# VH-VL binders against Jerky protein homolog-like (JRKL), part 10

Target 1, 218 residues: Jerky protein homolog-like (JRKL), of Homo sapiens (Human) (q9y4a0r168to385)
Amino acid sequence: LQPEQIYNADETGLFWKCLPSRISVIKGKCTVPGHKSIEERVTIMCCANATGLHKLKLCVVGKAKKPRSFKSTDTLNLPVSYFSQKGAWMDLSIFRQWFDKIFVPQVREYLRSKGLQEKAVLLLDNSPTHPNENVLRSDDGQIFAKYLPPNVASLIQPSDQGVIATMKRNYRAGLLQNNLEEGNDLKSFWKKLTLLDALYEIAMAWNLVKPVTISRAW

## First folded at step 9 (VH-VL; framework fv_patritumab)

Design f3 (from w02 with light chain Y98W)
Fold by ESMFold2-Fast, scan of step 9:
Structure f3 (fold): chain C 218 residues (1-218), chain A 120 residues (1-120), chain B 113 residues (1-113)
Amino acid sequence: as target 1 above (218 residues)
Amino acid sequence: QVQLQQWGAGLLKPSETLSLTCAVYGGSFSDYYWSWIRQPPGKGLEWIGEIYRSGETYYNPSLKSRVTISVETSKNQFSLKLSSVTAADTAVYYCARGDYEYFGSYFDYWGRGTLVTVSS
Amino acid sequence: DIEMTQSPDSLAVSLGERATINCRSSQSVLYSSDNKNYLAWYQQNPGQPPKLLIYWASTRESGVPDRFSGSGSGTDFTLTISSLQAEDVAVYYCQQYWDTPYTFGQGTKVEIK
């Protein structure tokens, strides 16, 4: 398999309703002026090939089925693939749906556009929220997942803390830039920040992760 | 504007499977969750479960082993199957539209109801 | 599950007088982030499906007469009918939508004295 045909996906939590300041995002909790810590969290899954030239649309799992901010937006037109789950964590059903409906079709389209064989492997850790690897396979068997043993996964999984950390830094910078452009104080910014706003910002943050950052992680 | 029309078998014997269908007219189907809610004669309301256009479902834990809700988005329809019925499942069954924000749904449009009687 | 308890079970009120129905949730249905209470009220006439009256504890559904109002926050909620009319004879239900399974109160029957 060529590097274009080797993919990795990794999951992380994001506290999206955070002030673009100081320490709140680092601690995994958000604070607002005059209030106790408020936690607003989603699960994000990042997926890219070994060259870093194909980054898939982010998969986001949130608690809300359709947040108020989505009323004017078709979920199919979001900059991310959005799924809902009460705890905002990945589960077997969501992972299977993402693999079948998002991963396989988008990988096929990418490989075809590059004149490459439509054959690919998705390297994953052994998370209990991931389906058995035997069911994560395209109809023709050419695109499939492989679970890495824990000792091997820690050595060769490229979509790791480095790539995720870069994306989160880009997200924080984007929130700060947005607040600066609007001229709002921190309290007004926090009150106005919606999940939809956060989804556009995190999608932009992912798009700003350079191919070299991903390829060097391999 | 929005109208929910429901149909299905109203008389069942114990151990049979209940099957009801709801069709939505005159409004957006894609932007809502769609629920089934039942009401035994002379009693209160019990939520059965809900479905989104994607096929994502949430079920009442008390019924989850027997209930299946499915959606046919191309027809703006969703259906309820409840297996292994007993006399305790005798109720009026309603389909309803769930308008929602963040965590859950309230129900702004309801079907007329289907009386389901389970008797030997 | 979140348990919803209504009081009283039945209420008899003269035409033109105020009717008050209470609803208590076993845990808070207030979301501090948006300051919204995930609580709805329904009216059910004999032989009819329930009809939405109030959502977000105090927001009146379009087409609902202004004599109906909702109040309360957290765990204690009230539906008020300021001047009872003959068509208001019905059973009223509260519903929480903070968590699944969604749960309803046992109902309050409103009758004319």
Scores: ipSAE 0.006, ipTM 0.455, lowest interface PAE 12.4, mean pLDDT 82

Design f5 (from w02 with light chain Y98E)
Fold by ESMFold2-Fast, scan of step 9:
Structure f5 (fold): chain C 218 residues (1-218), chain A 120 residues (1-120), chain B 113 residues (1-113)
Amino acid sequence: as target 1 above (218 residues)
Amino acid sequence: QVQLQQWGAGLLKPSETLSLTCAVYGGSFSDYYWSWIRQPPGKGLEWIGEIYRSGETYYNPSLKSRVTISVETSKNQFSLKLSSVTAADTAVYYCARGDYEYFGSYFDYWGRGTLVTVSS
Amino acid sequence: DIEMTQSPDSLAVSLGERATINCRSSQSVLYSSDNKNYLAWYQQNPGQPPKLLIYWASTRESGVPDRFSGSGSGTDFTLTISSLQAEDVAVYYCQQYEDTPYTFGQGTKVEIK
């Protein structure tokens, strides 16, 4: 398999209604104006091939099926692939839907565009939210997932955390820049920030992750 | 059983600020939008605005310049402030619960209402 | 804003007979992306807050008697009480929640003939 045919996906939680602060970076939490920790969370999944040249649209799991901030936006035109689950956690059903409806078709299209065989492997850790390997296969068996043993996964995928960390840094920098451009104080900015705003910002943050950052992670 | 209890000043003079609070008992606070709705005596219902636990608000444009809704999540409370009141603001004010799951709210639980009278 | 208009303003119906209330929206409250009608019906007795009867145009709230039913789609909606009982004397309101501001009809007063 060429590097273009080898993919990795990794999940992370994002407290999207958080302004950048020194304390937030250390604790993974956000202190809001008024000194209360009120956090809105989504699950984000990043997927890219070993070259870093094919980054899939981010998969985001939120709580609401139809968030109020999405009202005027067609879900097909969102900058991310949005799914809902009451806890905003990835689950077996959502992961399989993402694999079948998003991963497999987009990987085929990419490989076809490169003149490569439509064969690919998705390397995953053994998370409880990931379905059995047997169900994560294309109809022709050419695109499939493979779970790495825990001891091998920790050695092989340490740099996936670097990619996620870079994306989260880009997200927080983008929020800060947006706040400065709007001329709002921190409290007003925090109150006005909607989930839709956060989805555009995280999609931009993912797009800003350079191919070399991803390829170095291999 | 979910219970919404509301309180605040019932008698106001023109130009004063109306302040009402609603407290939620017996049910979840976090997974709902919380609304204020008013009804002038003998007339229909007017939605004022809604708030989510995060502080995210949506207001009726006709009242937006005068209305502020705030939330106190640690107490399961939310509050309405309406500035520069006039006789036209005389109404029964209700707090009410809306689901967070869809684009908009219908209201399954209501407070008992607070009659606010604005007179000199 | 979406304007909600009810008809009639009031009606008198004999006990056990059918009562029909209409609600019309100035623009569609059927959201095409989820194919749901964002419309609710409420009952209000004097001195009490409104009580939810119907949501999503036709879904009956838990505990509401099955003589109450909602129908319609898009801009035209109907609340039907199949066999009026004495406790059904009240004012009824429709509400759209497809767009903010949420808006209510002017109300329909139901009385016994």
Scores: ipSAE 0.429, ipTM 0.777, lowest interface PAE 2.9, mean pLDDT 87

Design f6 (from w02 with light chain Y98F)
Fold by ESMFold2-Fast, scan of step 9:
Structure f6 (fold): chain C 218 residues (1-218), chain A 120 residues (1-120), chain B 113 residues (1-113)
Amino acid sequence: as target 1 above (218 residues)
Amino acid sequence: QVQLQQWGAGLLKPSETLSLTCAVYGGSFSDYYWSWIRQPPGKGLEWIGEIYRSGETYYNPSLKSRVTISVETSKNQFSLKLSSVTAADTAVYYCARGDYEYFGSYFDYWGRGTLVTVSS
Amino acid sequence: DIEMTQSPDSLAVSLGERATINCRSSQSVLYSSDNKNYLAWYQQNPGQPPKLLIYWASTRESGVPDRFSGSGSGTDFTLTISSLQAEDVAVYYCQQYFDTPYTFGQGTKVEIK
């Protein structure tokens, strides 16, 4: 397979309702108020090919099936692929749905656009939330998942964390910039920040991760 | 003018569950956090926890395993449940409105307090 | 947890004289991004709930007499009553709201000499 046909996906948690500050952004973190709840946490899955030139739309798992901030928004027009789970954690059903409905179709479209064979492998670590690899396969068998051997996975993980850290830093910087541009004080920004706002911001943060950052992580 | 009216059981036996309710009148419910704060006789104040209209809760870690705060936004009410009570839980319990800026809460309106006594 | 310590535990002040209460936090409650101190002061009269006097270390709550003032920054704060009146006999508490759990000082009892 060509590097364009080799994908990796990794999961992380995000406390999306945090107060941006210059000092927190400079230190590579967002100020999380002394308030922490599962309602403010989502699971994010990042997926890209080995060249970094194809980044999949982020997969986000939140607690609410239909968040109130979404009521005037078609879920098909969200900047992310949103799923709900009571604990805001990835599970077997959501992973399989994402693979079948999002990953396979988007990979086919991308490879077709590049004049490449519609063959791809999704490399995954061994996680209880990931389905058995034999069920993560397209109907024609050309796009499928493979679990990394434990020794190989351990060698790759530090580089993968660099990509996630960069995305989270971009998210925090974007929140600060938006707060400054709107002329809102931090209290008003904190009170008004919705999950929908956060989803747009994290999608922008993912888009700002450069292909070279992803390719070097491999 | 904002008024907080509170009620609930005042006498409990060890191992029982404390249940108190606070109703808010005369002001906005949705723009504030709502807290429970207690004061043992002759002692200082201890914050128990807070809730927002969404049901989002934050608890004092020392009490987290025993505390549940719930909200009924349509009635402008919020409630405290404290399980497995002991004599150490004897206190006046206050509900309070948390006003905030950026994060955290200071308390500008308080309920009258409910004396809860835990005795055999 | 942020620990709040008040001094003195009690003080006796003559009517019309200045009363000063100190509050110390175990870590800074000054937030660098907004330059605000997350510190409040309360007055509690016997048999009544606490009443907010001051928030943001120095901002007086509406309806609170001008004789009450707050000062300080970071870890050291002061509540001053410039001319004590009979109705000011109460226990006073400081509170930090920089981080949860929110914590209060142990209280300072103000009495008339």
Scores: ipSAE 0.000, ipTM 0.433, lowest interface PAE 15.4, mean pLDDT 82

Design f7 (from w02 with light chain D99E)
Fold by ESMFold2-Fast, scan of step 9:
Structure f7 (fold): chain C 218 residues (1-218), chain A 120 residues (1-120), chain B 113 residues (1-113)
Amino acid sequence: as target 1 above (218 residues)
Amino acid sequence: QVQLQQWGAGLLKPSETLSLTCAVYGGSFSDYYWSWIRQPPGKGLEWIGEIYRSGETYYNPSLKSRVTISVETSKNQFSLKLSSVTAADTAVYYCARGDYEYFGSYFDYWGRGTLVTVSS
Amino acid sequence: DIEMTQSPDSLAVSLGERATINCRSSQSVLYSSDNKNYLAWYQQNPGQPPKLLIYWASTRESGVPDRFSGSGSGTDFTLTISSLQAEDVAVYYCQQYYETPYTFGQGTKVEIK
């Protein structure tokens, strides 16, 4: 398989409603006004091929069944592929839906556009939230998932956190810049930040991750 | 199964601040919006505002300058403060659970109501 | 704001007969993307909080008797009680939840004739 045909997906949690500051951007942390037990967490899954030239639209799993901030936006026009789950965690059903309805069609279209054989492998860790690999296969068998043994996964994916860390830094920097440009104080900004705003911001943060950052993670 | 219990002072003088609290038992707190709705004696219903567990709020524009709704997710509680009250604020105040599928809220569980009287 | 207007203001119906309440919104509460009407109906007995009867214009809340039904789309909606029972004497309200502020109709009082 060519590097264009080899994909990896990795999941991370994001506290999307946090206060940006120069310190939080520099130190890689953020602050949440209010109580310690309050969190606005989503699960984000990023997926790209080994060249970094094909980045799939982010998959986001949130708690809200249909967020109120989506009213003016058709879910088909969101900058991410949004799913809901009561714990805001990836589960077997959501992963399979993403694979069948998003991953396979988009990879096929990308490979066709490059004049490559429509054959690809998705390399995954052996997470309980991932379906049996027998069900993660296209109808023609050409696009399929392969679970890596723990010892191999640690060698292949050691710098996946570098890609995720870069995306999260881009997200926090974007929030800081938007707050500064609008002249809002930190508390006012935090209260006004909606999930839809966060989805657009994280999508931009993902788009800003350079192909070389992704390719170097392999 | 789901029960909303509300409390707060029912007698106020003009210019004072109304403070009411609602506690949720027996069901999920985090997956819903939580509203305050009032009803003057013998009249219809007026939505005051809503809050989500994150602190995100939406207020009725007619009351926005005087209304603050806050949430204590660790206690499954949310509260209403209405400042600068007048006789026009005399009403039964209800807390309610806002259920939704995409956006907006319809109210499937209500508290018993608190009668608030403002003497002119 | 979306204005909700009910008709009639009061209605007297004999036991076992059909009661019909109308609700009109000043603008459409049908959302094109999900093809749903953001309209609910409530029943309120004296001294009690409102009780949800119908949501999405026609979906009956769990535990609500099947004699209650909702119909309509866009701006014109109807609540029907197919065979009025004594316990149905109450004030009924429609509510739009298409946009904030959420607004209610002025109410329709249903009485036994």
Scores: ipSAE 0.000, ipTM 0.452, lowest interface PAE 14.1, mean pLDDT 82

Design f8 (from w02 with light chain T100I)
Fold by ESMFold2-Fast, scan of step 9:
Structure f8 (fold): chain C 218 residues (1-218), chain A 120 residues (1-120), chain B 113 residues (1-113)
Amino acid sequence: as target 1 above (218 residues)
Amino acid sequence: QVQLQQWGAGLLKPSETLSLTCAVYGGSFSDYYWSWIRQPPGKGLEWIGEIYRSGETYYNPSLKSRVTISVETSKNQFSLKLSSVTAADTAVYYCARGDYEYFGSYFDYWGRGTLVTVSS
Amino acid sequence: DIEMTQSPDSLAVSLGERATINCRSSQSVLYSSDNKNYLAWYQQNPGQPPKLLIYWASTRESGVPDRFSGSGSGTDFTLTISSLQAEDVAVYYCQQYYDIPYTFGQGTKVEIK
């Protein structure tokens, strides 16, 4: 396999309304002194090939099936692949749907565009949210997942090499730039910030991660 | 290249108010939290508090009744006031840039430090 | 408050030899939701401000030599200098940023044997 045919995916949580505030985080919940508890959280999954030249559309898991901010936006036209789950956590069903409906088709199209054989491996850690590797396989068997031993996973996961941190830094910078352009004070900005706004901003933040940053993670 | 320049009164008498200012040059001011951290001579580091461009502040509970941090975003400056000083407040005071994720800060750029001596 | 305890308080290491510094937190600084350790390491030379070496327990700050490495998780962390050089003579501090107030270890002084 060529580096273009080797992929890795990593998950992270994002408190999309907590970024500009310092708060004590209770496990699974964000609270601000003098304010209501904030539970504005999503799970994000980043996936890219070893060259960093193919970054898949972010997978985002939120609580709401149809967030109010999506009212005028078709889910198919979102800048991310959105799924809903009560706790906003990745689960076996969502991971399998993402693999079958998003990962496999997009990898095939990319490899075809490069004149490469449509064969690829997705390297994963041994997370409870990941299905058995026998289930994560295309119908023709050419695109499949492999679990890494714990001692090897840390060497080639983007999150361990700062890719996730770079994306979150880009997200923070983008939100602040948008607030400056609109002339709002920070408190008003955060009150008006919608999940849709956050999804566009995190998608842009992911797109700004350089290929070299991803390739150095391998 | 990010540079933090700090200044203020270095010699105080007990009961007076300490006032220090930090100015940021060369980097983004608005994307970070800005902290004050002190170090008594020959001892370790103690975090005093932090401020964001909005004026939002967080203070070490041990100092909260005496400390005020303020920000002047138009000048890329932030300041520390510590009231009712005693000899225990004698320390080198540093301003520092806090990089963060969700919550918490680690400090990637520091000012040179200002020695504050509280003496009778 | 989360208390940070370093060991040893001081150590003497020969040039070219390995130095290890331990840091223990009174409670876990591993956040389960992002699986990250909110732990940083700093180097302080006499008369100078601290300099960031490591953040997220094991991520090396840009410009820091690869002889410096961080490891550990939860409550027990280690800073390793694989081959001590003369410029590494300094006091080293760990810091937790899991909860406010941020707290530092008492420091470990590294000197040449």
Scores: ipSAE 0.000, ipTM 0.423, lowest interface PAE 15.5, mean pLDDT 81

Design f9 (from w02 with light chain T100E)
Fold by ESMFold2-Fast, scan of step 9:
Structure f9 (fold): chain C 218 residues (1-218), chain A 120 residues (1-120), chain B 113 residues (1-113)
Amino acid sequence: as target 1 above (218 residues)
Amino acid sequence: QVQLQQWGAGLLKPSETLSLTCAVYGGSFSDYYWSWIRQPPGKGLEWIGEIYRSGETYYNPSLKSRVTISVETSKNQFSLKLSSVTAADTAVYYCARGDYEYFGSYFDYWGRGTLVTVSS
Amino acid sequence: DIEMTQSPDSLAVSLGERATINCRSSQSVLYSSDNKNYLAWYQQNPGQPPKLLIYWASTRESGVPDRFSGSGSGTDFTLTISSLQAEDVAVYYCQQYYDEPYTFGQGTKVEIK
């Protein structure tokens, strides 16, 4: 398989309702009041091919099926693929739905647009939330998942090599910039920040991750 | 520094509701999750559930239909109710502080335990 | 649920000798995004609540003696007591906190020979 046909997906938690400060932005950190809140936490899954030229829309798992901030928004028009789970964790059902309904169709469309064979592999680490690899196959068998051995997975660390860290840094910088542009103080901005606002901001943060940052992680 | 004090009825009959309360002294209440964990005599530990200052709860699926955990943040207290008890619910019940990063909880401070006996 | 299995069920060790307790999870408790193992170890003396010894598989809790150490990754973990003291006679439990419900091993009883 060519690099365009080799994909990797990686998960991370995000406390989306942080109180940014000058020092936090410089250091890539954010103060989260109350240490943790399930309501203020989501799981994000990033997926891209080895060239970094095809980044899939972020998969986000949140707690609420119908967040209040979504009242006037069709979930089909969100900047991310949103799923709900009580703990805001990825689970077997959500991962399989994402694979079948989002990953496979979008990869096919991308490869078709490039004139490449519609064949691809999704490389995954071994996680309790990932279905058996025999289940993660397209109907024609051409797009499928493979689990990396633990020792190989530890050597291939896209998140550790900065992809996820870069995205989170972009997210926090974007929050600070929006606050400055609105003229609000940081505390007032933080209290008014909604999940929908965070979803748009993290989608922009992901879009700002350069292809070379992703390809270097391979 | 941090101390968890727990109390509640220790003797119950089958079908009754167990009610236990835990009060937290010292340290931060709002920065942690708060759990109930039980241990039948001579056996291992079973996590019952956890609560955050907001009232958000997570329960062990095996007990979910019978368990309610509630929090009273103004008093730094949280409580467990377990309905429809049977002899299988006989155990020492502990409250505990859950520390975490993104998810999960490991328990750095525990209450003394309350022995609950369910007998006919 | 993630099942936690400890071995051995009981262990008799002479004072000053090394004690080793193993813990195996039915699924990996290593989270790739933060590269941490969601695994803790507890010590329980008779009639007392458990006390935290180790978290994140290898981080020693403040106030815990240096003779206690944790190691391992993924599904296989070890608690080592390098030089057993009389006060170390207890039951030891591992716990995973990667997924709910949080689950504990069945316990390993450490006794002096």
Scores: ipSAE 0.006, ipTM 0.439, lowest interface PAE 14.1, mean pLDDT 83

Design g2 (from w02 with heavy chain Y102F, light chain S33K)
Fold by ESMFold2-Fast, scan of step 9:
Structure g2 (fold): chain C 218 residues (1-218), chain A 120 residues (1-120), chain B 113 residues (1-113)
Amino acid sequence: as target 1 above (218 residues)
Amino acid sequence: QVQLQQWGAGLLKPSETLSLTCAVYGGSFSDYYWSWIRQPPGKGLEWIGEIYRSGETYYNPSLKSRVTISVETSKNQFSLKLSSVTAADTAVYYCARGDYEFFGSYFDYWGRGTLVTVSS
Amino acid sequence: DIEMTQSPDSLAVSLGERATINCRSSQSVLYSKDNKNYLAWYQQNPGQPPKLLIYWASTRESGVPDRFSGSGSGTDFTLTISSLQAEDVAVYYCQQYYDTPYTFGQGTKVEIK
């Protein structure tokens, strides 16, 4: 398989209502030395091919099935593929739905657009939230998942800490920039920030991750 | 140092609702998940569920239809309600602090336990 | 659910003797991205709550004597007490925290021979 046909997906937690960690005046609401983040959390999954030129729409798992901030927005028009789960954790059902309904169709569309054979592999770690690889297969068998042995996965580092860290930095920088442009004080901005606002901002942060950053992680 | 103090019902009749509360003193409340774990007399440990300061909960699927865990962050307290109790729910109930990573929690501080007896 | 199985159910050893307890998970509890085993060990004395001994399969909790050690990876784990003392008479439990529901082994009772 060509690099365009090799994908990797990584999951991470994000405290989306987290502003700059060194804000002493907002004690107990931001990450401060000695404290864990106390903001609301979602699970994010990033997926891209080995060239970094195809980044899939982010998968986000949040707690609320229909968050109040989504009241006037069709879920189809979100900048991310949103799923709900009571603990905001990825689970077997959500992962399989994402694979079948998002990953396989979007990979096919991308490969067709590039004139490449519609054949691809999704490289995954052995997470408890990932279904058995036997069920992560397209109907024609051409697009499928493979689990990396724990030893091998740690050595090749596809979509590693660097990609996720860059995306999270982009997210925090974007929130800060929006606050400055609005002219609101930081505490007021933080209180008004909705999950919908965060979804747009994290989607933008993912889009800003350069192909070379993803490619270098392989 | 961190202390977990728990209290609640000691004796229940079948079909009643168990209500237990755990209060946390010393240390951070908001940085951890908080769990309820039970142990029937002479048997092993069963995780009931956990809660985060936001009200986010996970429950053991075996108990999910009967269990509710709630949190009162202003008081550093969390509570367990277990409905429709039977003799099988007789156990020592512990509250515990869960230190967590992406997937799960291990329990570094435990309350002293509350013996709950369900008898007719 | 991940099933945790301990062996033996009970163990009688002499004071100063090495005690070894095994724990097996029905699936791997090793997460490849952080290279950690999501496995903990607890000691429970009669009438007391469980006390954390080991987390991440081999990291000893603060205040736990160095005669306690954890080892293993993936699905097979061991708790070793290098030289059994009288206060070590207890029931020992392993716990996986890789996935919910968190599950415990059935327990291993350690007694003086």
Scores: ipSAE 0.000, ipTM 0.443, lowest interface PAE 14.7, mean pLDDT 81

